# Designs tried in a protein design chat: VHH binders against UDP-N-acetylglucosamine transferase subunit ALG13 (ALG13). Part 19

Target 1, 122 residues: UDP-N-acetylglucosamine transferase subunit ALG13 (ALG13), of Homo sapiens (Human) (q9np73r231to352)
Amino acid sequence: LFRKLTAKDASCLFRAISEQLFCSQVHHLEIRKACVSYMRENQQTFESYVEGSFEKYLERLGDPKESAGQLEIRALSLIYNRDFILYRFPGKPPTYVTDNGYEDKILLCYSSSGHYDSVYSK
Short names: E, the ipSAE of ESMFold2; O, the ipSAE of OpenDDE; V2, 0.75 times the mean of E and O plus 0.25 times the DockQ between their complexes.

## First folded at step 16 (VHH; framework vhh_h_nbbcii10_fgla)

Design e2 (from w1 with S30T; at its last look DockQ between E and O 0.64; V2 from the best seeds 0.00; counts 0 for: pae E 3.8 > 2)
Fold by ESMFold2, look of step 16:
Structure e2 (fold): chain B 122 residues (1-122), chain A 127 residues (1-127)
Amino acid sequence: as target 1 above (122 residues)
Amino acid sequence: QVQLVESGGGLVQPGGSLRLSCAASGFRFTYPYEWAMGWFRQAPGQGLEAVAAISTKGGSTYYADSVKGRFTISRDNSKNTLYLQMNSLRAEDTAVYYCAAVEWYSGDLYPSHYDYWGQGTLVTVSS
């Protein structure tokens, strides 16, 4: 497996997903906005996992300077009909973040610094 | 920041039992986060030794050979707490016990794979 580096900023998750979906990190803002909109429209699915105000959470998530993580990955799986697989350590089994039955997968890696990058097979 | 706080250490007799707890805080979310957690220990004058590890949802558990059948790792996600039930304790189990955690991994017995560590709780097994 080969890692494609993303910019080291708060949007790294969305950049890695953009790279995997569209072979380009450029669409990270669009993906972020889609994520926020989907979670807002499906509040009942996500609200119980958020501490405090769900609307305040979504307002923060919409800011490109705010980091994103595991809850956003689960939303994006449903938006783009892809299951997410995430690698931490060379030669060790990955984590299957979602198991929604989608044929297509998004492969990411996660570093000890909290950074997401895209992963490709040979 | 993730914080891990151990408790439940103390003095017990050989053959006795003790339950350790590790209170975790500062996770962005408990669910659906994939965190493995584990217990590691350090006996006086010794290096760090793995004891047990468990995945976020409890589907994967790992035990050092020296504790298999005697210790049980578990977690209560509603309380965000990791446990180690220690039965049939031996003098060799005397150590400081540390709670550790790592994100996006089902866990294993390699201390270098764990990013977050507690301050430890002392267990002394003696008559």
Scores: ipSAE 0.255, ipTM 0.590, lowest interface PAE 3.8, mean pLDDT 85
Fold by OpenDDE, look of step 16:
Structure e2 (fold): chain B 122 residues (1-122), chain A 127 residues (1-127)
Amino acid sequence: as target 1 above (122 residues)
Amino acid sequence: QVQLVESGGGLVQPGGSLRLSCAASGFRFTYPYEWAMGWFRQAPGQGLEAVAAISTKGGSTYYADSVKGRFTISRDNSKNTLYLQMNSLRAEDTAVYYCAAVEWYSGDLYPSHYDYWGQGTLVTVSS
């Protein structure tokens, strides 16, 4: 396994996912938009996990300068029919952060700064 | 954005009880969010040591041997608050107690695995 570095900005999650899906980070905006749209269309699924206004949450999420995290990963799993495997600490086994029964996987690494990188198998 | 604020520390006699609270903001305890939270302490002149940890996923708990059977870590998801119930307190429990949190992790008793820390609350056990 090796980590492929992702740009260190608020879009790192979407960049890392773009890398996993398309072997390029350039689709991060598209993926972010898809995430927002899906969450809006499935408000009943996600609203209870958001504090305050769900619509305001989605508005913020639409901003490339806003970080995304756990809720978006769960949404993106459903959007792309991929289960997420997350590497958190060296020497520790990864965690299946989603378990929707999908054959295809997205492998990410999460660092202490809240940064996501893509992980590839050798 | 993540913030942890401890409270409940104070002076207590040996054998007494105390309950610490850690008010968390910037993230949620509620499933399906995955976090681990823990209590750590630093006694005067000593290093930081683990006390207890708990996972938001599944509610798994971990305890240092020195506090097993006396301390209980718990959480109130509705209040987004972590607790440490300390019973049968001993002089050696005197320390500054810190609340800590880590994302995407089931938790353990290693301080280095925790990214967010509170300011600490002093617990003094003395007759």
Scores: ipSAE 0.718, ipTM 0.868, lowest interface PAE 0.7, mean pLDDT 94
ESMFold2 (binder alone), look of step 16: mean pLDDT 83; pTM 0.861

Design e3 (from w1 with Y31W Y110E; at its last look DockQ between E and O 0.90; V2 from the best seeds 0.00; counts 0 for: pae E 2.6 > 2)
Fold by ESMFold2, look of step 16:
Structure e3 (fold): chain B 122 residues (1-122), chain A 127 residues (1-127)
Amino acid sequence: as target 1 above (122 residues)
Amino acid sequence: QVQLVESGGGLVQPGGSLRLSCAASGFRFSWPYEWAMGWFRQAPGQGLEAVAAISTKGGSTYYADSVKGRFTISRDNSKNTLYLQMNSLRAEDTAVYYCAAVEWYSGDLEPSHYDYWGQGTLVTVSS
């Protein structure tokens, strides 16, 4: 496996996902907005995992300067019908973050700097 | 911003018990979030030694052989706090105990895999 770097900013998760879905990082804002909309429409699924006001959480998530993480990955799996696999350490098995039964996968890696990059197979 | 703060250290006689706490902030240590946390210790003049680890997924626990049956790692998700119950303490358990955490990992006893560390709490076991 090899990785493709994303810009080191708060949108890196969505850039990595855009790269795998569309072969381009340009769609990261649309993906972020889709994530917010989906979580809002499916409040019952997500609100218990959010501390405090769910609407304030979503307003924060909609800001491109705000980072996204593990809960958003689970939403994005449902939005795009893809299961997420995440690599952390060389030579160690990845984490199968979701197991929704989708044939297609999104492969990510996560570094100690808190950054997500896209991963490709040969 | 992830922060880990240990407490509960002190002086205890051999055979005694002590309970360490690690207050975590900046993340939730419960499903659906994938984290692992652990306890590590360093005796004076020694390297870092693993003690115990626990993961979010399934609550899997790991123990160093030297502490199995005497120490218990646990967590309270509502307080975002990790615990180490230390029983049957020995002089060899004297060390600074550190709490550590790692995102996107199921945990193990390898300290280089942990990204976040507390400042430590001193445990002294002596007569």
Scores: ipSAE 0.378, ipTM 0.708, lowest interface PAE 2.6, mean pLDDT 87
Fold by OpenDDE, look of step 16:
Structure e3 (fold): chain B 122 residues (1-122), chain A 127 residues (1-127)
Amino acid sequence: as target 1 above (122 residues)
Amino acid sequence: QVQLVESGGGLVQPGGSLRLSCAASGFRFSWPYEWAMGWFRQAPGQGLEAVAAISTKGGSTYYADSVKGRFTISRDNSKNTLYLQMNSLRAEDTAVYYCAAVEWYSGDLEPSHYDYWGQGTLVTVSS
């Protein structure tokens, strides 16, 4: 396994996922938009997990300057039919953060301060 | 934006009980969100010691050997609050107790694995 670093900005999750899906980080904005759209179309699934206005939450999520996290990972798992495996600490087993039964996996590394990187298996 | 605020500390006699609270904000301490929260303590002149930890996923709990059977870690998801019920308190339990949290982790008793910390609350066990 090796870690491929992503830019340390609010789009790091989507960049890392872009890397995993397309071997390039350039699709991060597209993935963000897809995430927002999917969550809006499936409001009944996600609304209860958001504090306050769901629409306002989605509006913020649409901003490339806004960070994304756990809820978006769950949405993106369903969007791309991939289960997420997250590495948190060196030497510790990764966590299957989604378990939707998908064969394809997205491997991420999460570090302090909410940063996501892509992980590749050797 | 994560914030942890401990409360409930105070003076108690040996054999007494005390319940600490940790009010969490900036994140949801409930499924499906994955967090681990823990209690740690630092006695005067000693290093930071793990006390207990709990995961939001599955509710797995961990306890230091020194507190097993006496302390209970729990949470109220509706209040986004972590608790530490301390029974049969001993003088050696005297310490500043800290609440801590870590994202995307099932939790353990390793302080370095926790990224967010409260200001602490003092527990003094004395006759």
Scores: ipSAE 0.780, ipTM 0.895, lowest interface PAE 0.7, mean pLDDT 95
ESMFold2 (binder alone), look of step 16: mean pLDDT 82; pTM 0.849

Design e4 (from w1 with Y33W W35Y; at its last look DockQ between E and O 0.71; V2 from the best seeds 0.00; counts 0 for: pae E 4.3 > 2)
Fold by ESMFold2, look of step 16:
Structure e4 (fold): chain B 122 residues (1-122), chain A 127 residues (1-127)
Amino acid sequence: as target 1 above (122 residues)
Amino acid sequence: QVQLVESGGGLVQPGGSLRLSCAASGFRFSYPWEYAMGWFRQAPGQGLEAVAAISTKGGSTYYADSVKGRFTISRDNSKNTLYLQMNSLRAEDTAVYYCAAVEWYSGDLYPSHYDYWGQGTLVTVSS
């Protein structure tokens, strides 16, 4: 396995996904917007996992300065029909974050600095 | 900001019991059970030693050989709280006990794999 670096900013999850979907990190804002829109339209699926106001959560998530995490990954799996696999440490098994039964996968790694990068199996 | 706060330490005689708690807060509260957590300890003048760890999924627990059968790790995700039940305590269990957590990992007994750490609670086992 080898890693494709993303810009070290709050959008790194969406950049890594943009890289795997479109061979470019440039579409990260559009992917973030799609995530927000999907979660809003599917509020019943997601709102129980959010503390406080769901609409305020989505407003924050729409801000490019806000980091994304586990709930967003689950939404993105459904949006793009791909299951997520996450690597943390050398020599250790990855985490299978979603199990929606999709044939295609998105492979990410996550560092102690809170950063996501794309991973390729070549 | 993630915060871990330990409590329940104190002075206990050999053979006694204590229950440690670790209250977790400041996570993005969507999936608090998606953090693996563990207990680590440090005796005076010694390095950090693993005690126990618990995964978020599959119900997996891990114990150092020195505590197997005596200590039980558990968690209550509704309270974002990690526990360590310590029975049959020995003088060698005297240490500061630290709570730790890690994202996106099932947990293990390697302290370097943990991202977040509490301030510790002192356990003294002495007559």
Scores: ipSAE 0.208, ipTM 0.560, lowest interface PAE 4.3, mean pLDDT 84
Fold by OpenDDE, look of step 16:
Order: C-alpha cells, then structure tokens, then sequence
Structure e4 (fold): chain B 122 residues (1-122), chain A 127 residues (1-127)
C-alpha cells in the first residue's frame, strides 16, 4: 500500500475520492455536487445524523471551501456503489467505514487536522 | 471547531469518589459515530498519561492498569457527554484530567492518536 498525496484544502475528501474513482482529482466539484444532491433526495436517511438544520448543512456542504467527512462518505458509498476503507494510523488495521456489500472499494487515509489522501495497493 | 470542556474536578479525600464530565461540541454529526474519546491526566511534574478511552460507536473501553477496577468511563450520546466515574481515589490520582477525542478510530491509550483536547480539570486527592 502507498499513499498518494491530495491537495490540502477543504475539498481533500472529494479530491481523494475523485482520485480513487477516476485516477484524477479534477472531478472533486462534481462529486461534491452529487453528494449534496443525493443527500437532499434522501434526507430521511441522513438528517438524523446532522446537528441543526439539515438544509443549512447541505448549503454549507455545497461550498467548495467547506470540509466534508463521515456523513458524506456514507452517502458517496451509496452513490458510487463502493465501500470505504480508511487507514488512520501506521501499523494499525484500517476501518471498514461502510459495509454495504459492495465489491469495489475506495481506500483513503485520514490524517490529523481532517485531511484525506488516496491509498493504492501495490 | 470541535470543543471539549471538562468539569467536575475538585478536592476529595482519599477513598472518596468523583465524577468528571466532558461536554463535546462542534462535531458535524451526532453520536454515535466513528469517534473515540478518552481521559488523560497529568500529575505535577509528570508527563501526560492515559486513564481511559471509549469508542463512541462500539462502546469498547480501555483502561490504564493503575485505574482498572476503580474508574469507569462512559458516554451519553444524547448529551454528547463523556464521563469518568472515579472511585476509591488515591493521592496518586491527583492530576489535571483532560478529555480528548479522535476521529475515524476506535480508540486506544496513546495520547498522540487524539486530535482534540479540552482545557482540563484539576482533581486533587488529599486528606
């Protein structure tokens, strides 16, 4: 396994996912929009996990300057039919974040300060 | 923007009990989620040491050997609050107790693995 570095900005999650899906970070905005749209269409699935107004949460999520995380990962798993595996610390086993039964996997690395990178198998 | 605020510290006699609380705020998501929270402490002139940790999702708990059987870590998800019930307190338990949290991790007793920290609350055990 090796980590491919992602730009360190608020879009790092979507960039890393873009990398995993398309071997390029260029689709991060598209993925963000898809995530927001899907969550809005499936509000009953996600709203209970959001503190405060769900619509306001989605409004913020639509901003490329807003970071994303666990809820979006769960949404994106359903959108792209891929289960997420997340590496947190070296030498520690990864976390199977989603378990939707998808054969295809997205591998991410999470580091302090909320940064996501893409992980590839050798 | 994650904030952890400890409370409940104070002066207690040896053999006494005390309950610490840690109010967590600023998380994007409600509990339970893929987080771990823990209590750490620093006694005067000593380094930071782990006390207890708990997975917010699975509820797994970890304890330092020095507090096993005396301390209990627990969580109230509805209140986003972490607790540390301390029984049979000893003089050597005197320390500033810190609440900490880590994302995407089930938790352990390594301070370096935790990203967010509270300001701490002082516990003094003295006769």
Amino acid sequence: as target 1 above (122 residues)
Amino acid sequence: QVQLVESGGGLVQPGGSLRLSCAASGFRFSYPWEYAMGWFRQAPGQGLEAVAAISTKGGSTYYADSVKGRFTISRDNSKNTLYLQMNSLRAEDTAVYYCAAVEWYSGDLYPSHYDYWGQGTLVTVSS
Scores: ipSAE 0.626, ipTM 0.822, lowest interface PAE 0.7, mean pLDDT 93
ESMFold2 (binder alone), look of step 16: mean pLDDT 82; pTM 0.850

Design e5 (from w1 with A36T; at its last look DockQ between E and O 0.42; V2 from the best seeds 0.00; counts 0 for: pae E 8.6 > 2)
Fold by OpenDDE, look of step 16:
Order: C-alpha cells, then structure tokens, then sequence
Structure e5 (fold): chain B 122 residues (1-122), chain A 127 residues (1-127)
C-alpha cells in the first residue's frame, strides 16, 4: 500500500475520491456538486443527520472552501456504488466505513489533521 | 471546531460515587457518525492513563483493568454528552480526568490515537 498525497485544503476529500475514481484529482469540484445534488434529492435520508438547516448545510457544502466528511462519504458511496475503506493509523487494519455491498472500493487515508489522501494497493 | 468540556469533578470520600460529564461540540456523537470518545486520567506525578472509551459504532466499550466493574462509560446522543459514572472510588482514582475524541477509529485506549482533548476535571478521593 502507498499513499498518494492530495492538496491540503478543504477539498481534500473530493480530491482523494477523484483520484480513486479517475486517477486524477481534477474532478473534485464535479464530485462535490454531485454530492450536494444527491443529498438534496435524497433529503429524507440525510436531513436527520444534519444539525440545523439542511439547505444551509448543502449551501455550505457547495463551497469549495468548506470541508466535507463522514456524511458526504456515505452519500458518495451511494452515488458511485463504491464502498469506502479508510486507513487511520499506521500498522492498524483499515475500517470499512461504508458497507453497502459494493464490489468496488475507494481507499482513503485519514490523518489527524482532518486530511484525506488516496491509498493504492501495490 | 471540535470542543470537549469536562465537568463533575470534585472531592469525594473513598467508596463514594461521582459522575463526570463531557459536553461535546463541533461534531455529532451519534450514528451514523463514527467517533470514539474516551476518558483518560493523570494522577499527580504519574503519566496519562486510559480509563474507558466508547464508540458510536456498535456502542462498543473499553475499560482499563483498574476500573472494570466500578466505572461505566456512557453517552447521551440527544445531549451530545459523554459520561463516566464512577462508583466505589478509591484514593488511587485521584486524578485529573480528561475527555478525548477520535474520528473514524475504534478499538483501543491509546492516548496517542485521540486527536481532541478537554481541559480536564479534577477528581479527588480522600477521607
């Protein structure tokens, strides 16, 4: 396994996912938009997990300067039919953070700084 | 944005009970979010010791051997608050108790795996 670094900004999750899906980080904006749209279309699924206004949450999520996290990962799993495997600590086994039964996987590394990187198997 | 604030510490006699609270903000300590929250303590002149931890995923709990059967870690998701019920307190339980949290991880009591920490609350067990 090796980690491919993503830019350290608020879009790191979407960049890392872009890398996993397309072997390029350039699609992070597209993926973010897809995430927002999907969550909006499936408000009944996600609304209860958001504190405050769901629409305001989505408005913020649409901003490339806003960080994304667990809720978006769950949404993106459903969007792309990929289950997420997350590496958290060196030497520790990864965690299947989604379990939707998808054959295809997205491998990410999460650091203490809240940063996501892409992980590839050798 | 994540913040942990402990409360409930104080002076108690041996054999007494005390309940600590940790008010969490900046994140949701409930399903489907994956967090592990824990209690750690540091006695005077000693290092940081793990006490207990609880995960949002499955509600798994972990306890240090020194507190098993006496302490209970729990959470109230509606209040986003972590608790530590301490019964049968002993003098050796005297310490500053810290609340800690880690995202996307569960399964151990290693302090180094926890990213967020509260300011601590002092528990003194003395006759």
Amino acid sequence: as target 1 above (122 residues)
Amino acid sequence: QVQLVESGGGLVQPGGSLRLSCAASGFRFSYPYEWTMGWFRQAPGQGLEAVAAISTKGGSTYYADSVKGRFTISRDNSKNTLYLQMNSLRAEDTAVYYCAAVEWYSGDLYPSHYDYWGQGTLVTVSS
Scores: ipSAE 0.738, ipTM 0.876, lowest interface PAE 0.7, mean pLDDT 94
Fold by ESMFold2, look of step 16:
Order: structure tokens, then C-alpha cells, then sequence
Structure e5 (fold): chain B 122 residues (1-122), chain A 127 residues (1-127)
């Protein structure tokens, strides 16, 4: 497998997803916005996962300087009809972060520093 | 800083039961019950052995063959607490039991996949 590097900033999750979906990292702000909007429109699905105020969480998430993680991955899986597979350890089996039953997958790797890159086999 | 604190260990006779708890705190992210957690054990002079693991998604559980049917792993995400109910205890279950946690995987019995570890609680099964 091959890793395609993303810019090392707080938007790296969304950049990696943009790369996987559109072969370009440029759409990361649009993907972040879609994530926030979807979670707001589906508050009852996501609010139980959030400690404290859900609206304050979404306000934070909308800021491009803020990082994102597992909850956002769950939302993005539903938005783009893709299940997420995460590679953390060289030579070890990947982690299936979502299991919504989608045929298409998004493959990411995640470093201990909190950075996401896109993964592909070619 | 993530902290895992085990409790509930002690001396128990063969055939008895014991319930271990692991209190978790200090998660980096806003949704800490996204953490996969597990129990591992180490008998004196032995290597680390997997016992059980539980994921947050789908309620998936994993057990070592040596404990299947006797031990039950569970978690209460509202209290950030992991449990291990240990029934039909045997002398071979004597060990220090460790709570472990990691983000981003669906749960398994490979210790190298777990990033955070408690200090352990001793379980002694003896007459």
C-alpha cells in the first residue's frame, strides 16, 4: 500500500478524504462544512457522543484550525456512502472505523501525532 | 493525560467469582467512548496474555479461548468504566490483570495495538 501525504495542518482528515474522493486535497473546506451541516441536521444521531454542548462542538468543528476525529468519520461515512478503514501499524491489519455496509471504502492512515493521510494500493 | 486505574482484584478460592473494574479518564477527544478497551494478564514469570476486548461500535466482544464462557467483558460509557466479570475461577487465572485502551480499531487481542495501559490489579486464585 502507498501513502499520499496531506498538508500537515488541522484539516488533514478532510484533506485526506478529499484526496480519496476527488483525487485532490483542495475540497477540504467544503467537506468540513458538509460534515458540520449534516451533524447539525441530524443532531439526535450524534449528540449522545458529544461531551457537553452539541452546538458548541459544531461551532468548534467548523473552524478550520480545529482537528477532527472519529465522530466526524462516522458522519462522513453516511454523507459519502463509504466505510472507513484506518491503517495505524505497518504490516498489521487495518481497523474498520465504520461498518455501515457500504461497498466502497475510504482508506486512511493515522499517525500517533494525530495526522491523517490517504492510502491506496497503486 | 489518559489514565486507566484498575480495581477489584484480590484473593478468591477456586470456583469463585470476582469483578474487575477499570476507571478511565483524561481522553484527548470529545467522545471518549470511541475507545476500544481490553483486559490483559500476566502470571508471575510469564509473558502478557490477552483476556478480552470490547469495542464501542456494534458492541463487539473478543475473548481468549482460555476464558470463553467464564469471563464477560462489558463497559459503561456513561461512567468511562470497563468491567471484567470473572466466574468459575481457576488457579491458572492467577495473574496481574491490566486494563488497556486505544483509539481507531474495532478491537482485537493483540497487545501491540493498545496504546494506554493501567498499572494492574492482582488476582490470586487459591485455597
Amino acid sequence: as target 1 above (122 residues)
Amino acid sequence: QVQLVESGGGLVQPGGSLRLSCAASGFRFSYPYEWTMGWFRQAPGQGLEAVAAISTKGGSTYYADSVKGRFTISRDNSKNTLYLQMNSLRAEDTAVYYCAAVEWYSGDLYPSHYDYWGQGTLVTVSS
Scores: ipSAE 0.012, ipTM 0.267, lowest interface PAE 8.6, mean pLDDT 80
ESMFold2 (binder alone), look of step 16: mean pLDDT 81; pTM 0.846

Design e6 (from w1 with T56R; at its last look DockQ between E and O 0.52; V2 from the best seeds 0.00; counts 0 for: pae E 10.0 > 2)
Fold by OpenDDE, look of step 16:
Structure e6 (fold): chain B 122 residues (1-122), chain A 127 residues (1-127)
Amino acid sequence: as target 1 above (122 residues)
Amino acid sequence: QVQLVESGGGLVQPGGSLRLSCAASGFRFSYPYEWAMGWFRQAPGQGLEAVAAISRKGGSTYYADSVKGRFTISRDNSKNTLYLQMNSLRAEDTAVYYCAAVEWYSGDLYPSHYDYWGQGTLVTVSS
């Protein structure tokens, strides 16, 4: 396994996912938009985990300067039919974040600073 | 952004019982079940040691050998609260007890794997 670094900004999750899906980080905006749209269409699935206005949350999520996390990962799993596996610590087993039964996987590394990187198998 | 606040500490006699609570907040836009949580303690003049941990989604619990059979860790996600039931307390259990949490991890008894910590609550076991 090796980690491919992503830019350290609020779009790191979407960049890392872009890398995993397309072998390029350039599609992070498209992925973010897809995520927002999907969550809006499936509000009942996600709104209970959002404090305050769900629509306002989605409006903020549409901003590339806003970070993303658990809700978006779950949404993106369903959007792209891929289950997420997250590595946290070297030498430790990864966390199977989603378990939707998808054959294809997205491998990410998550740091204590809240940063996501892409992970590839050697 | 996650905050942990311990309570329930105090003075208790050997053989007594005490229940600690950890109120967790700040799980904004997240699933509480995705957080592993644990109790750690630091006795006077000693280093930080693990006490107990409960895994992500609460499927597993881990205990230090020194507290097995006496302490029980549990959580109520509906209340965002972690508990530590301490029975048969001993003088050597005297310490400041800290609550800790980590995201995207199954959990273990290693302090370095936890990112958020409470301020601690003092437990004194003395006759």
Scores: ipSAE 0.808, ipTM 0.902, lowest interface PAE 0.6, mean pLDDT 94
Fold by ESMFold2, look of step 16:
Structure e6 (fold): chain B 122 residues (1-122), chain A 127 residues (1-127)
Amino acid sequence: as target 1 above (122 residues)
Amino acid sequence: QVQLVESGGGLVQPGGSLRLSCAASGFRFSYPYEWAMGWFRQAPGQGLEAVAAISRKGGSTYYADSVKGRFTISRDNSKNTLYLQMNSLRAEDTAVYYCAAVEWYSGDLYPSHYDYWGQGTLVTVSS
């Protein structure tokens, strides 16, 4: 497996996903927007996972200076029909972040510095 | 931001018991299944070592061999709190005990796998 580096910023999750979906990190803002729109449209699916106001959570998520995580990955799995697999440690098996039964996967790694990168084969 | 606050440390005689608590707040997910948690410790002059871990759903627990049968890890979803019941304490259990958490991953005994850490609570086991 090969690791594709992303820019070290708050959008690194969306950049890694953009790389996997479109072979380019350029679309990270569009993917973030799609994520926010989907969660807003499907509030009953997501709101129980948020402490405090769901509306305020989504406003924060829409800011590209804000990081994203597990809840966004769940939404993106449903949007793009892909399950997410995370490699955290060399030599250790990955974990499924989602397991919705999709054939296609998005492979990510999470570095010790707290950064997401894309993973793929040559 | 995620905050982990340990409490319950103190001075205890060998053979005694303590219960450590870790109050967790600021998680982006209120659902406790999204965070694996663990207890780690550092004795003076030593590296960080694992004590116990509990899976993100709470169904699986893991213990270092040195504490098996004496320590019990648990979590209370309604209070967003992690516990460590420590029984039959020994002098070698003296350490600063840290609460740790990680999203995305099942719990295990590798401290490099945990992203969020508390400030620690000191446990001293001495006569």
Scores: ipSAE 0.005, ipTM 0.224, lowest interface PAE 10.0, mean pLDDT 79
ESMFold2 (binder alone), look of step 16: mean pLDDT 82; pTM 0.851

## First folded at step 18 (VHH; framework vhh_h_nbbcii10_fgla)

Design i1 (from w1 with F29Y S30L Y110E; at its last look DockQ between E and O 0.79; V2 from the best seeds 0.00; counts 0 for: pae E 2.4 > 2)
Fold by OpenDDE, look of step 18:
Structure i1 (fold): chain B 122 residues (1-122), chain A 127 residues (1-127)
Amino acid sequence: as target 1 above (122 residues)
Amino acid sequence: QVQLVESGGGLVQPGGSLRLSCAASGFRYLYPYEWAMGWFRQAPGQGLEAVAAISTKGGSTYYADSVKGRFTISRDNSKNTLYLQMNSLRAEDTAVYYCAAVEWYSGDLEPSHYDYWGQGTLVTVSS
């Protein structure tokens, strides 16, 4: 396993996922947009986790300066038919953060302060 | 943006009880699933020691051996508040107690794994 560094900004999750899907971080805006759209279309699945207006939440999520996390990972798993495996600490076993039964996996590394990187298996 | 504020510390006699609270705010979601919150303490002249932790998903609890059977960690999700019920307090329980939180909990009580910390509340057990 090795860690592929992702730009340290609010789009790091989407960048890391872009890296996993396309071997490039350049698609992070597209992935963010897809996430927002999917969550909007499936509001009943996600709205209970959001405080206040779900639509306002999605509006904020559409901003590249807004960070994303667990809820978006769940959405993105369903969007791309991939289950997410998260490495939190070196030498520790990863966590299957989604378990939708998908064969394809997205491997991420989570570090302090809410940063996500891509992880590749050798 | 996560903030943790402890309260409830004070002076108590040996054998007494005390209940600590940790008011949490700034979570992205209403229920911070896959999080854990914990209590740690630092006695005078000692290092930071893990006390207890609770997973926000499922409510699994973990305790240090030194407090098992005496302390109870719990969380009220509706209030975003973490509690530590401390019974049968001993002089060696005297410490500053800190509330901490970690995202994507891995099931351990390693302080360095926790991302957010409160300012602490002093608990003094003395006759």
Scores: ipSAE 0.671, ipTM 0.833, lowest interface PAE 0.8, mean pLDDT 93
Fold by ESMFold2, look of step 18:
Formats: sequence, C-alpha cells, structure tokens
Structure i1 (fold): chain B 122 residues (1-122), chain A 127 residues (1-127)
Amino acid sequence: as target 1 above (122 residues)
Amino acid sequence: QVQLVESGGGLVQPGGSLRLSCAASGFRYLYPYEWAMGWFRQAPGQGLEAVAAISTKGGSTYYADSVKGRFTISRDNSKNTLYLQMNSLRAEDTAVYYCAAVEWYSGDLEPSHYDYWGQGTLVTVSS
C-alpha cells in the first residue's frame, strides 16, 4: 500500500477524500460543505451520536479549522457511495469503518498525530 | 482534548480485591466507535507492563498472562468509563496503573500503540 500525503491541517480528512474521488486535494472545502449539508438534511440518522445541539455541532463542523472524524466518515460513505477502510499500524488488520455494501472503497490511514492520509493499493 | 483520569488505587492485603476506574472525556462523539482502551502498570524499578485492553466495538479483550483469571477489564459506554476488576491480588501486582487509549484500532498489549495516557493510580499489595 502507498500513502499520499495531505496538508497537516484540520481539513486533512476532506483532503484525503478529495484526493481519492478527484485525484486532487483542492476540493476539500466542497466536500466539507456537502458533509454538513447531508447531515443536516438527514438529522435523524446522525443526531443521536452528538452530545448537545446537533445544529451547533454542524455549524462548528462547517468551520475549516474544525477537525473531522468517525461520524463524518460515515456520512461521506453515504454521500459518495463508497465504503471506508482505515489503516492504523503496519502489519495489522485495517478497520472496516463502514459496510454499506458499496463496490468502491476509500482507503485511509490515521497517524498518532491525528492526521488522515489517502492510501492506494496495487 | 482527550483526558483519562484513573481512580480506585490504594493499599490492599494479598488475596484482596480492588476495582480501578478510568474516566474518559473529550471524545468528539457520545460513543467512540473505533477506539481501544487498556491498562498498563509500572512496578517499582521496572519497565512498563501491559495488563489488559478492550476494544469499544466488537468486544475484543486482551490480557497479560500474569493476570488472566484474576483481572477483568470492562467498559461502561454510557459513562465513557473503563474498569479493571482486580481479584486475588498478589504482592507482585504492586504498581502504578495507567489507563491508555487509541483511536482507529481494536487494541493489543503493545504500549507504543496507545496515544493517550492517564497520570496513574498507585496500587500497593502488602501485608
């Protein structure tokens, strides 16, 4: 497996996804906005995982300085019809983050610094 | 910021029991899907030793051979709290016990795989 590095910022998840969907990290803001909009339109699916106000959570998520994680990955799987597989440590099995039955996958790795990168297989 | 706070340490006689707690806070979501937590210990003059670990999903548990059958790791997802029930305590169980956590991993007994650490709670087993 080969890792494509992303910029080390709060948008790294969306950059890694942009890279796999469009062969470029440049669309990360659009992907973030799509994530927020989808979760707002599908509140019943996501709100139980969020403590407190779901709308305040989404307002915060819309800020490019806000990091993203496990809930956002599940939303993005539904938005782009891709299941997510995440690698953490060399030689250890990955986490199958979603299992929505999609044929296409997005492969990510996660580092101890809280950073996501895109992963490619042969 | 993820924070781990241990409690429940103290002095106990050999053969006694203690339950350690680790209160976890600062997780982004109410129930972290893909986390593992564990207990590690450091006896006086010794290096760090793994005790037990548990995944938050899938229910996988891991125990060091030295504690199997005597210690039980468990987790209360509603309180985001990790427990270690320690029974049949021995003098060699005397140590500072640390809670640890890692995201995006199902856990194991390798301390270098854990990113977040508590400050520890002292357990002393002595007559």
Scores: ipSAE 0.394, ipTM 0.713, lowest interface PAE 2.4, mean pLDDT 87
ESMFold2 (binder alone), look of step 18: mean pLDDT 83; pTM 0.854

